# Designs tried in a protein design chat: VHH binders against o26223. Part 214

Target 1, 191 residues: o26223
Amino acid sequence: MKLLWTSQHIKVTVHIDGKVSKMDVLEAIKTRRSIRKYQDREVPEELIDKILDAAMCGPSAVDERPWHFIVVRNREMLEKIPEVHPYGAMVKDAPVAIIVCCDSSLEKIPGFWVQDCSIASQNILLAAHSLGLGAVWTGVYPLEDRVEGIRRLFSIPEHVIPFSVIPLGYPAENPGTRDLFDPDRIHLEKW

## First folded at step 11 (VHH)

Design D63 (framework vhh_7nfr_2)
Fold by ESMFold2-Fast, scan of step 11:
Structure D63 (fold): chain B 191 residues (1-191), chain A 124 residues (1-124)
Amino acid sequence: as target 1 above (191 residues)
Amino acid sequence: QVQLQESGGGLVQPGGSLRLSCAASGFTFSYYWMSWVRQAPGEGREWVSSISYSGDWTYYADSVKGRFTIARDNVKNTLYLLMDSLKSDDTAVYYCAKHKYSAFPETQDAFDIWGQGTQVTVSS
């Protein structure tokens, strides 16, 4: 595969299926950063669908898969999120946000929905990054004021718990990456 | 200010070796992916190789895989390209470039800082 840049884009020499080098899973995990500044540019529905597909592929305790997702594109609604979430100021500037929710009626083992929804949230962040988007996890649960604020704002029923709000967009910042490997946190055979 | 400065280019015979260096200043070098990009006479820019912020991950164009090695020294803020078994088709201006986001640049706009380039000529 020969990659040539002409007119500000990469050209790929033809194969039966043309291919390009992609970010592998480990590199995606290591280079993902929280992105809080977004371009004034729409995110295609197809990319949101891919992100949500990835979110639903996470492991879940006794396969309960209690997650539900609200996709918010309405500018007026996005602008109201900071009123009920103090650290969600960046959400109003994002073209779209995903609210990760737990339907408690789907819970098979008490308390594990938190881990389930955490996994779904992380998959959203990784999938967004792999697709060239930026995102940030803003915490809702277990802060009761945020849970009830988001519930009221989006008409979320009583048996459903909003877990996180994740704004997404094309990044308008580059914070760089972090090398967080710390061998002092690894214990062989015993503590 | 932020800048990249290449060195180590020159004239070499086919089958020879060269080591290119790129000195980085004005930003935290160890935070960013870095690439080498080349431009041959009469052609567009061609991505050659990328290295992750830590140096643990490297990617190469098929045309150079097995012959070139990308490396970095985060203490010295320097990027390297070790070029072995050089061919006449490797003749180009070689540019050092800093990534904005990802391991694989989709367009030239994936880079925010470019060096001035260093000429490599492979000729007998």
Scores: ipSAE 0.000, ipTM 0.141, lowest interface PAE 13.0, mean pLDDT 82

Design D64 (framework vhh_7nfr_2)
Fold by ESMFold2-Fast, scan of step 11:
Formats: C-alpha cells, sequence, structure tokens
Structure D64 (fold): chain B 191 residues (1-191), chain A 124 residues (1-124)
C-alpha cells in the first residue's frame, strides 16, 4: 500500500551534524534558526513530502486552505531566483526550494490568505528543522516587484499569488539558539 | 457598508486635465487590485487602467497610455486617475471597480464591487 502526505511523520528523528536525535515540538520551536548555508547534498523526496504534509496541516480561515506549492530542484531555475529576489542569493546554493502560493479563487474571506500562507510557511520551517534540515523564509508578498518576478519566472497564473520562497538543505552552519522570552511583553488581564 | 464612490468628473476642453478620485469603504482596500472602467454614450464598458494592491504594478489601455496615470493612497482608502491631454473620445462615465482577486480583468466578471460612476465630458 502507498500512504503519502500524512502529518504523523512529522514526529521523526533528526540528523544533526551526522547524528540521529528525536526532537519534540517545543524543542523544535525554540531551536529553529534561519539557515542560509547548505551542504552539497540532495534532500530525499520523502522528506519534502513530509514537510509539505505539515504545511497543509495548519489552521485556515473558514477552512479555505488556499495554499499551493512549487517544488524547485532544477539548478538553472534556482540560479535565476536571485535575479528577481535580491535577498534570495542563498537560494542558488540550496538543493531545493519551496515556493508557497495562494490560489485566490479558493479564498472565502478577503485578506486572510496572508495568514493562511504565513502558517504554511512557518510549518515548513519547523518541519524542516525537525527532520534535520535547515531553511529560511525569504519574503515575496507584499513586494510587487518580487511577486511579479517570481510569477513570470515560474509561469504562475494571474489568480495565484506567490507568497514566500523557502530554500532548504542540510545545514552547513550552526548559529546557536536564542533566549527570546521577554516578560515585559506579557500583560495580565489588561494592557 | 461596502461602497465605492467616484468624484472629480466634469466638463473640460480638449487638451485639458482632470483628476478623478474613488473613495472606498467597507473592505480592506489595501488587499485588492483596483481598476478604472469607462462607458461612452451608446457603447459597452471599456477597461482603462488597473493598479496592484501596493502600487508596484500598473496597466493601461493602449488608448490612454502616456496620457493617464493611475494611483492609490492605501492610508486614505482612495484610488485616483490623473488624466492629461484629454481628447473628445475620452468622453464617458468613469467607474471605479474592485477586483475579485489579483487576476488581470479579462472580463467585467473580474470585478465584484462597482462605483456609481462620474461623468467626464471633453468638448470645446
Amino acid sequence: as target 1 above (191 residues)
Amino acid sequence: QVQLQESGGGLVQPGGSLRLSCAASGFTFSYYWMSWVRQAPGEGREWVSSISYSSGWTYYADSVKGRFTIARDNVKNTLYLLMDSLKSDDTAVYYCAKHKYSAFPETQDAFDIWGQGTQVTVSS
């Protein structure tokens, strides 16, 4: 039997510096960092499938689920992304990138597709980290020059909006972790 | 209350200029492509110009390219059409229209909200 696209695979072992370890959800959230340097190694298709399964498991306003994904492995196409996205220079060195898109024809409530695609993008970052990969969110929407550049480069229809470009690979850097807890940002019962 | 309300139309001589405004209310204006569409006496609706949600992209009908400028103010929820070098064939009722999504308006079904229109008359 073939079972594709199941979220139960997200609770998986991770490969960190050649070691296998289990990462729980809170550890994944706290230790995830933006990774912009990648090893010269292919990412197996099975891991990409698990990441995309996780991306689609996010909550969506009135269950509109407007997200679509383009998986880019072609080296020539990856090398063209920095031409239309100036902060996407690292994408050309990644073995794969995922473009998160919104099919606006699936939108049921105006404007909430941005939140839906943000949730999908964050799930990609967390799932990649839990699987021993590194990734970074490079912004496309709402910068119209990037939106239209990515649209033309990947033949994206006018009713579909490219939201983010997320390069992924095995990490070639370890920036360490951050302690971001700030109690001054927590207000009890009132502002 | 979802509404588009045009203003700034009037009578102008050939070669003159006008600035049209469209005030939007009842929806998140900054999320949508907006268009100007005109209708000359006895004719169907003709698309004039479109602007993206951020103003990064603009499109113009060949008949107005180089003479008209579309603009928007997302803080004031207002769409503009700056019309220069007006010709008698620009005489029409000008409508403000909201796109259903970012798709280029290939048909009038691409719009879900329309204004009431403002009359522009170019004559000496």
Scores: ipSAE 0.000, ipTM 0.105, lowest interface PAE 18.4, mean pLDDT 82

Design D65 (framework vhh_7nfr_2)
Fold by ESMFold2-Fast, scan of step 11:
Structure D65 (fold): chain B 191 residues (1-191), chain A 124 residues (1-124)
Amino acid sequence: as target 1 above (191 residues)
Amino acid sequence: QVQLQESGGGLVQPGGSLRLSCAASGFTFSYYWMSWVRQAPGEGREWVSSISYSRGWTYYADSVKGRFTIARDNVKNTLYLLMDSLKSDDTAVYYCAKHKYSAFPETQDAFDIWGQGTQVTVSS
C-alpha cells in the first residue's frame, strides 16, 4: 500500500502480512461462535491488549471514536454483574470481562455512537476468536435498568454510557460451525 | 506539561547503527500507540514504524522492514527505534508521535502530540 496525496497526508507504504492470525479473516468471521462456558484458566494481559487494540481499530461515524473500555478481572465484581444483568449469569464464571462504553462528550453526530460501540464489540469477539479465546456479547444498552445497574456497579460517570458486557476466556465448549448463507436474502439491483 | 523528547540522533556512516529514544511525560504513556515519523530534506513526512500500547503489535514501513526495530518501556515511559544497516536514504529528522487512536497514521491529524525531532545523517 502507498498513499500519494499533497494535503496533510503522511506517506505510508506497508505490507501487513506478518501480523495476521493463523485463521484468515474470512475463516475467523465464519467460525466465530458465542462462547458462554470457560476453562478455569487466566487470560494473559498480552491477549487482552491485542483484543482492545483491535476494538479501537473499527470505523467510526465522523471518526468520533467514543469508545472506552473497562477490563474486569476481580472475581467479586464479576459475581455482581448477574445482579444487574439477568442474562449475564455466565459472566461470573469468566476469568475476565470487557465493558464497552461510550463517552458522550466525544460524540460528533447524534446516535451513531451505538453503531460505533457495536463495531468495537464485534471486533472484540473476532479478535478473541482469532487468539483462541471464546467470548459472548451480552446486551446492556438500550435497556435502562441494565445501563443504570452497570453504571452504579463500576462507578461510571454520567456522561458515559455502558453499551455491552463481553465475558471471555479459554473455551470449555465447542458448538461447531453453522451454515448461514441464505441466497434468498440477496436481491440483485432491486427488491 | 505534555511533552515528547527525542534523543540519540547523529552522524553515522552507511551500514552503521543508531538507537533513538523518546522520553514521554504529562500523559499515561502505556495507554497509547506510539510512532516514529521522519522527514527528509525537501520531502514530506513519512511514517516509519508504530507500536501498540501493549507491545503486542508492531508495524514497519516497507523501506525499513528488517533493518529497524521499534520498542517501548512502559515503566520508563520511553519509546525506542533501533536502526541497523543505515542507508543514505534514511537521512531525516525523526519525530516521536503519540496516536490519538489505534488507527494507522495516514494524516497528520492521526497524532495529537509531536516531539521536536532528532536529526539522523547517514553519510561518509
Scores: ipSAE 0.115, ipTM 0.686, lowest interface PAE 5.2, mean pLDDT 83

Design D66 (framework vhh_7nfr_2)
Fold by ESMFold2-Fast, scan of step 11:
Structure D66 (fold): chain B 191 residues (1-191), chain A 124 residues (1-124)
Amino acid sequence: as target 1 above (191 residues)
Amino acid sequence: QVQLQESGGGLVQPGGSLRLSCAASGFTFSYYWMSWVRQAPGEGREWVSSISYSKGWTYYADSVKGRFTIARDNVKNTLYLLMDSLKSDDTAVYYCAKHKYSAFPETQDAFDIWGQGTQVTVSS
């Protein structure tokens, strides 16, 4: 028997309690990919505002919301990021980058700011994807050299910790989607 | 022993109904999305319908939407396809298929376990 898959286009609809809904949120989560190649095209300020609004909607430990954001559009500044972040080479080619920071003076529970800033970073990635943009999370914390390099480059105060650098733009690559569901990692009732 | 076994096919007149069953064994049935895929004589395989492991989500090919209903019983480890208002175009071998990991069966590679199929013939 020769197995052939037909090129069938399917509109996905979700039936929940008898109602039909689109799976927009789950689709965004499943199809978001790290994008490191960007078109030579400016990202409107209105889209950045929407992304940052989404970033601030994340949950935080005891509602401490310790995040601050730096929006970088200056080409000379973007070109200097790879000098202090060796795995951030793609940042210089992006039209804009967001630096996610923690203001430690806002921290109510020691150490939870890492989780708070991780949530904000992921919301940036998902919001960017939902708006037709591509982005990638480049790690800064907990690597001391990167933390201090970024702090110096952007005049960040001593009580503020740069957490991640997220370049974003209109995507110039399409890596497709990943099949990551692993049922062996799900335990029912007990480990 | 990992296995999918279809039953319930047969000869039916246009406008008739059939209920297909697929008995699953050798894996945790309740963890996986399941699909029905059919193959008409001389054609390639066509996706028909999928159901989530929780039963909360179902998807149908446009050609069967409103006529077919996919269902599952996670206690009996059985997948069903309820086929109403059958047409001659529905004549095919119907296969039960287990999804690997993903909910969306965009390609044949989305499936790792296939049944041997059950023949449905709609008489003209």
Scores: ipSAE 0.000, ipTM 0.107, lowest interface PAE 17.1, mean pLDDT 83

Design D67 (framework vhh_7nfr_2)
Fold by ESMFold2-Fast, scan of step 11:
Structure D67 (fold): chain B 191 residues (1-191), chain A 124 residues (1-124)
Amino acid sequence: as target 1 above (191 residues)
Amino acid sequence: QVQLQESGGGLVQPGGSLRLSCAASGFTFSYYWMSWVRQAPGEGREWVSSISYKGGWTYYADSVKGRFTIARDNVKNTLYLLMDSLKSDDTAVYYCAKHKYSAFPETQDAFDIWGQGTQVTVSS
């Protein structure tokens, strides 16, 4: 696919390949893996918009939909995330990261925003995978040091809680699919 | 403090070669996509080439593809443009430019730091 961009002083035609893989839902769920190595390649805004649209389609407690998202493309800002998130080293190698946040002023039932933001985070991972991208969920909440570090770094208001940081990009690794089905964890009728 | 300084321009005959350098200081060079942009006499600025922060991705304008090579040295904080088979229409001031983000530049507004430029003249 071609992206044609011009300005009154700069003219260029460049190829950006945003090819989308076809997957059914079960295949996407079963084959999604945490991806921590990314190609040094831009993710088009159209794909980010599709991912965020999918994130907002998750169910939420009493339809409170408390989620907000910060899209981070600035390389210098991405490099600062590991300073406040010890397990976020891979973020510096990603072309983009999404910070999933909860606006506590939208919360109708105390505590259920965690489930709401977890669903949004998982939808981001699945949507990214279905679009040919790789991503990984790096946890922020409930670790206070990470919450406050991320809040300060991105000027997040006190009534908003950063929940997760999800770097994403075109994958530069292909981990094998895992079969995690364990029948010993399934109990029929009673424990 | 923050600056980009080009060098290596000059007069060269058609079919000749030049190597341009851009020394970066005052920011973390390895964090950013970098570009070369040129401006011919009486014309607007024309994007020439871009390179990703790790050098794994390069893009070229159709007018220079196959003749120019963009490269970078993140240890020396230096961007290069190797220019082969130069033509008279390559005559321009060549600017080194830093991208605002690691993403590929969509427009001229994608750049936040510019060098002062180095003159390349292709004539006998």
Scores: ipSAE 0.000, ipTM 0.159, lowest interface PAE 13.9, mean pLDDT 83

Design D68 (framework vhh_7nfr_2)
Fold by ESMFold2-Fast, scan of step 11:
Structure D68 (fold): chain B 191 residues (1-191), chain A 124 residues (1-124)
Amino acid sequence: as target 1 above (191 residues)
Amino acid sequence: QVQLQESGGGLVQPGGSLRLSCAASGFTFSYYWMSWVRQAPGEGREWVSSISYRGGWTYYADSVKGRFTIARDNVKNTLYLLMDSLKSDDTAVYYCAKHKYSAFPETQDAFDIWGQGTQVTVSS
């Protein structure tokens, strides 16, 4: 690999020894599971960047894209999350967590930021799975005690709302896939 | 004040070794990816190596792979480049640089803080 800067751009010659196996979209959707047990291994920062790129590609109401992300790798901070989030016990054992936030100053239409941040959260889960990682969505909003606890813990400004905490890591469990198709929930032409 | 200060450069014979250091101050060093970039006389800047904020992820240019090792000490806020089997083509000013993003530096604008540089000369 040679990286040279000429004026505004660089020429890159790269040799990458490793390969990342990719699954198709339907397989990724159907095989993604919540993972709460992680290997004692660091997640490469480049993979986190790819996951966040995918998160920001979601559709948003009137293209407001109100999402901001906090990447937490500090062990002391991860260990404090369960103190303010009762269902977040697994976060302390994860090598990294992403906090999905809404910057309310970017909101163009009231209330749709919840859908926007839900889309970003799901994209994080799918992207992580496609890259060989495991993750789980732990809910913060709309539970006010969790919102304020996370806000205080991470010095989040008053105009920013923490939405979800998503721990990530290499999976240390394999719960298998679920068959969730339920034809009783499908109505043809009318109820 | 925000700054990066390189040291450890000098004159060395072909096949020799050097250890470069970069002392960081004025920002939270452990939050950022760091790189070494070099510039030979009359040439553009060439990326050499990058390291993630905890040191678990490293990248190397093909020209230095197997000979150089990038390392960091987040307690001492110091970045290192351990250079073995030095060649005349390694002669350059070596710069320490802080990344804007936790990713491989695809453009010159990937960095927001640069050191002053330290000269490495490989000659007999």
Scores: ipSAE 0.000, ipTM 0.159, lowest interface PAE 13.7, mean pLDDT 84

Design D69 (framework vhh_7nfr_2)
Fold by ESMFold2-Fast, scan of step 11:
Structure D69 (fold): chain B 191 residues (1-191), chain A 124 residues (1-124)
Amino acid sequence: as target 1 above (191 residues)
Amino acid sequence: QVQLQESGGGLVQPGGSLRLSCAASGFTFSYYWMSWVRQAPGEGREWVSSISYTGGWTYYADSVKGRFTIARDNVKNTLYLLMDSLKSDDTAVYYCAKHKYSAFPETQDAFDIWGQGTQVTVSS
């Protein structure tokens, strides 16, 4: 396809040639920002697959890997999330959201599933950023009303705990980068 | 002051190569999608290529795919277009353009900052 602008309202589909991200790991970590505004544009399934692959590569306590993921693209379902999550208003405007869940039957060390699912959530954010997308972590656990609201909305079994809701899409905002290094938080040998 | 400054244009023979550069200043370069857009004599502006802020995603017009490579250096705040196997039809002024929203695909109105352009002439 060829994109020629004879007016701003005339647009044709263009050929898309995707490539693997070459961003340095440290660069990705330092430049990732929470993105809450998204373009009205679909995210290809291939990118979601890459993000979920990255999510599952995190370390977990005793290699229990208790995470499960729900991919939500249905507009009606996305629009219902803010009703059970007060800080999830942006989710209804995202083209897709990933719900990170813990299957408690897979947990071998009590309580460490929280760390496991936090790692998976962070990997989703970093992978999205490295692929040219924006995302934000909206907290579900440990707020019991949100946990049960999300559980009911997505028919999640009682032994599965929804941990986070992560909307993602092509960014429609640019918050810039932050310089967060604080040497006062580093202690040598002792506190 | 937000600016984009292109360089690297010139006269080349068909089949030749050129490397265009675009130096960016006055904004956080690493958080915007960037594009190359060209305008041939007597024609409208034609989108050539776009690159995501991570450099992980690139898009090309069918007319240049396989011949041109878009790249960026976020440390140096510089956008590049590597042009191989140049044809007479590639003759145009090449503009560096900053996306308003940091994603592609977009219309012409989605760009808020344009460079002054650099002339590429492919002729014997």
Scores: ipSAE 0.000, ipTM 0.169, lowest interface PAE 13.3, mean pLDDT 82

Design D7 (framework vhh_7nfr_2)
Fold by ESMFold2-Fast, scan of step 11:
Structure D7 (fold): chain B 191 residues (1-191), chain A 124 residues (1-124)
Amino acid sequence: as target 1 above (191 residues)
Amino acid sequence: QVQLQESGGGLVQPGGSLRLSCAASGFTFSDKWMSWVRQAPGEGREWVSSISYSGGWTYYADSVKGRFTIARDNVKNTLYLLMDSLKSDDTAVYYCAKHKYSAFPETQDAFDIWGQGTQVTVSS
């Protein structure tokens, strides 16, 4: 098998409240890691707004954009998430979490909301990383107990499906980058 | 009284079909994940299939995928296993089991309520 492409670094300049940072998109993708330990430090609302703006820029099937977001900063509510999400223990230690939801009334093509919300979730993770924050994706859908647990905890209507819970904060850990490129998973012209 | 009661087992020829039922009582069936688990003579328990409380998600062991269908009727509080193209290797006691948690069962300790089992024998 031959390599299809050589790695190219794309340099992007981003303005964040008067501050300018130069980012490499491929570097951001390759260096993003799941962060589960957070500093005892608030995340400014302006950064959350930037992250949610990025989330809503994702492609969606037939432009249905079925996503809604719940921003949770209340300590008591964050502490209750692990009770309904066994792998969400780190959420109670985060200063904020975003719950990605699908409003099924906005769905135009059955089933594609899962892909739409997955795209939104990944954009949240990348945007957080690019802004100097750490985050981790924790799955809710398709596990019905987690879906209903989160629904009841946050008074989510029956026609809205909680998809993921993403805690965010300034990172208190620095895991190493992974090199995951596997040419055996690339097929030229046919399988 | 919390109970699960299986029925529908019996002797069937290879290639035949059977429909197992499990009647649930004493708990809110409509909000519980349910599974079928089987045990062949002298073997350990083998997970066969699971269904979410709504019926929206179903899972199957590789050995039965494409041949068995799990279903539920939340109005009747009944779980079903529709078994097609039965093989001699499907001979076992089939148990209905209620999940402790609404999640895929990783071990038999994931279940808190078990039925008494129904015998399925596939032979010529």
Scores: ipSAE 0.000, ipTM 0.106, lowest interface PAE 18.2, mean pLDDT 83

Design D70 (framework vhh_7nfr_2)
Fold by ESMFold2-Fast, scan of step 11:
Structure D70 (fold): chain B 191 residues (1-191), chain A 124 residues (1-124)
Amino acid sequence: as target 1 above (191 residues)
Amino acid sequence: QVQLQESGGGLVQPGGSLRLSCAASGFTFSYYWMSWVRQAPGEGREWVSSISYDSGWTYYADSVKGRFTIARDNVKNTLYLLMDSLKSDDTAVYYCAKHKYSAFPETQDAFDIWGQGTQVTVSS
């Protein structure tokens, strides 16, 4: 006989056996590079879910957590982003992009939403890298033409500010890591 | 032709073992979380186990934890459930199901593709 679906919630009580990340935190931070070339390959929704979970785990001023996210997979919409963001040309070649937004109505301390959304953006980049994906942060705020272009394109209300557009995909390039340690920027006890 | 086909069910005595298989076709199997869900006679559906697209994450219902093992072979597009120390309470039709989006199925509507089911009967 065929399965009869009863519209009831399934009975669940669970113990979770999780995966330990193969890349440690320092390795992820040091080896993450901006990736602008992507394979012609879909990113599973499960990976996007993990990335957005990581994005929301960032610290925020007075725990205001003002971030909202738009996930864009529609090819026609991705192709329109470079028209309003001139340095976002790579977005049209990505299988998916995340737009990081600030809901200004959630802001408790003036101006700190910029730091909050920067932290969320960086967490997206690190989480993507740890999951074998490549991504790049393309700046929207504080450039007024880009803010208004993205707002218009995605019907974002006036009290919400688009902060960054982050295309993601499986990397089709492998830039070498950078040694950026500069001891001249470290001051002991005083400037 | 999107399809999930279960096999490996049957009659087994208490304390016995069975291995269920689910052959997937018509979608990119390696990209999706997969689950086993069962329905006992006169009971509602019960989620049994889930496995991530890369086998890196597994989740088990408390009723089967330590007795059942979920596994997958992405080259063969096949999901497995290894059932050890079977009890009469494990008697049910076992269904293979594909997740829509998220890792953990909070409701039955978390799945978009279902198999036809395979009967497991645990009886002396």
Scores: ipSAE 0.000, ipTM 0.216, lowest interface PAE 12.2, mean pLDDT 82

Design D71 (framework vhh_7nfr_2)
Fold by ESMFold2-Fast, scan of step 11:
Structure D71 (fold): chain B 191 residues (1-191), chain A 124 residues (1-124)
Amino acid sequence: as target 1 above (191 residues)
Amino acid sequence: QVQLQESGGGLVQPGGSLRLSCAASGFTFSYYWMSWVRQAPGEGREWVSSISYHGGWTYYADSVKGRFTIARDNVKNTLYLLMDSLKSDDTAVYYCAKHKYSAFPETQDAFDIWGQGTQVTVSS
């Protein structure tokens, strides 16, 4: 018995036709993948609002919640991001991007804003995935050239630090899932 | 041993129903997307349906939408295909398959483990 797929004998056109039910938290975490290719479809403002609500639900050090968000839909602005962010090439092809920022005036404990904004960024990625969107985290801080490039491009004040740029949209790729569980990284009671 | 074992196939009349099962062993079943793929006599393989880790996402081939339901039981390490309103064109060997790359089975490269198959014959 040959187990090889032979597409020339498919009786019907194999089109991906999906029914997406509500995703539980563990499934969302395990199935989320970085998505860098997007359909030419608008993302409804309602979904962006839900994603940003989820972002703001993250824990923060001493409840400082230092995050601010810039929602970018302008094609010309999206096309300029790769000029100041070398690994952000996919952003120009996304229908929307979220820039996660720290307002340093809101920081109550030095340095923890990085963790705060990392948590907010991950919540954006998970929320987007749970809503049928694809997204990818692209790093800005602590790379000073990227920080200043993004700051200038979006007129961000000096006391506000751009942390990450997250393009998102309806996915136009499916990289598959990953099995990342490694029991060798788990130590019981001590190293 | 890493294996997938199908059961539940058989002869059924048009308009009838069947439930296929696939018992998985030798890997962490709940970590993988699973699919059903069929092969009709003299034809190549046709993707039928896929299911995510806990069943939150399901996908169906156009030919089976509304008639088939894919399901899984991660406690029993078992994949199911609930087949309703069966047609003569559904006659095929049905294979259980584990995904390695992708939720969307565009090629055989989407799968790394296959069962031996179970025959479904729809005939009067």
Scores: ipSAE 0.000, ipTM 0.150, lowest interface PAE 14.6, mean pLDDT 83

Design D72 (framework vhh_7nfr_2)
Fold by ESMFold2-Fast, scan of step 11:
Formats: structure tokens, C-alpha cells, sequence
Structure D72 (fold): chain B 191 residues (1-191), chain A 124 residues (1-124)
């Protein structure tokens, strides 16, 4: 990366400091919030690539990794999502959305793809948050009307199951912090 | 009432250290990427460092990498620049700047709010 700032002939090369980010994993988990309001600003393709790389790093039953992803930036297509997903109204206002899908031809153990795609979805949310973006998981599977609506809208083959729609963008809201630790939900040795 | 106020500048010998602070008010600090930008006498503005809204990622100019550390405290609405191993070439007015968008600042137009600046002089 090159930056021309003080004059056309003075250049600065930018590097990402990964040291700060590696100490931040627990804080990323604790501070991530669902974001449903986005700035009218494009998300660079390189950030989407980093998010999808993180999505594919999740554990998967017998390492089947059945996930496929659709990246949607087309405004007309984003505006049609609320028509087939009643709680996806915020998607039309997002600059981009990722549809997490399961390719059933990659399944090695029937049924575990749900856990696999849930892990991929959560990794998308955490990666987006760590990169300064906001996102929200909107559920598709197992609601049959949403599954078929999304399938038809994005020409998804019958052997592929749309699992979640995750709009993301630069956040235009701060829902605040949550303290969710509840020691009464932790049982030692037995229930 | 929207403002950025720098502090912590001063005169320091080569090899010394300084900690700059920037107090933010009038906007939701935790929503925005923040940067430090400097201007040496007779020169244009030079980008120094940026930090994402969460503090999870940081970016540095090659001239300061390994010597400076950018940090933020979203509870205190404060941005920091920890400056180690200072060189005479680091002499400049240091500005705190708020990003318009959560992205690397390609130009000065990436910022919509600027502080007044704090003078750093590195000299014996």
C-alpha cells in the first residue's frame, strides 16, 4: 500500500499491526453487537475476502466444510431480500450482504451442516467486527418459506441450502455494551 | 461542541519518549476510526497512524513503525500516540483527526474533524 500525502513525490507505505489484534480476541467476542444501521459507503473487496477467509476456518463435522458463500452488492438484489425475508428489512440499507449456504453434495454426516454453517456465520460476525464493520445474522434455515424465497431470488441450486443472510457495512449505530456473564448458568460436576 | 483536543507535546531529546493524548467530544467516539497526522515546519501534512473503531487493528507509516504505538480508550473518549526512540525528523505539529469513513485514509479529505495540534520538538 502506498500513500501520497505531503506532496506527489512523498510516499508512505502502510502496514497492518497484527500484534494489537491478536490480544483482542476475547474483547472482540464480548463487544460484538448486532448492527442494523449502516453508513452509505462501500466496503472494500479485500475486507470481504478477509471475512470469508475467517468464515472458512471454523471447525466442521468430519472436516466436511460444506459452506459456500454468495456476496451480494447489487442494490436491486439487496432491495428484494425483505420481500422473501420478513425480518431482513435492514438488508436493503446495507452496502453488501453475505449469504451462507450449504452444498449438500459435500455432506459426509447428514444434519451436521447446520452446526458447520452456524460456526461460519459467527466467524463472519466476529471478523467483520474486528475489521471495524457492523453485521447482523438474519435467519433463513429452517424456515421453509425463507429458504425457498432466497433460493429463487439468487438462483441457488436445489442441492444447496441457504442458511443465513448477513448484511454488513460501516456501522451507523452503537447499541452499547452488554454484560451477559451469569454464574448461575455454570454447574460444577453435575446439574 | 464537536471537537478534538490534543495534549502531551513538548521538547524532548533524541531517543526520548512522549505520550500524546486527544480528548474527543460532541460525537460518538467509538463509532469512528481515528488517526494521527503531523506537519513539519515548511512541509505538508504527513499521515502517521490510524486505529479502527474497536482498536482491533492499527496502521503505521513506515517512518514510525516499531517506534510509535496508537491506542484508544472508548470509555474515556481518548486517542493516544505513544512515541518512543524519537528522532529530529519527528519534529512536527501532531494533529488528531476523525475519519469520515472506516477505511485507510488515502488523502487528507478522509477526515472531517481535526484537532488544534500539539507541538513536538526533538532537539538537544
Amino acid sequence: as target 1 above (191 residues)
Amino acid sequence: QVQLQESGGGLVQPGGSLRLSCAASGFTFSYYWMSWVRQAPGEGREWVSSITYSGGWTYYADSVKGRFTIARDNVKNTLYLLMDSLKSDDTAVYYCAKHKYSAFPETQDAFDIWGQGTQVTVSS
Scores: ipSAE 0.005, ipTM 0.177, lowest interface PAE 10.9, mean pLDDT 84

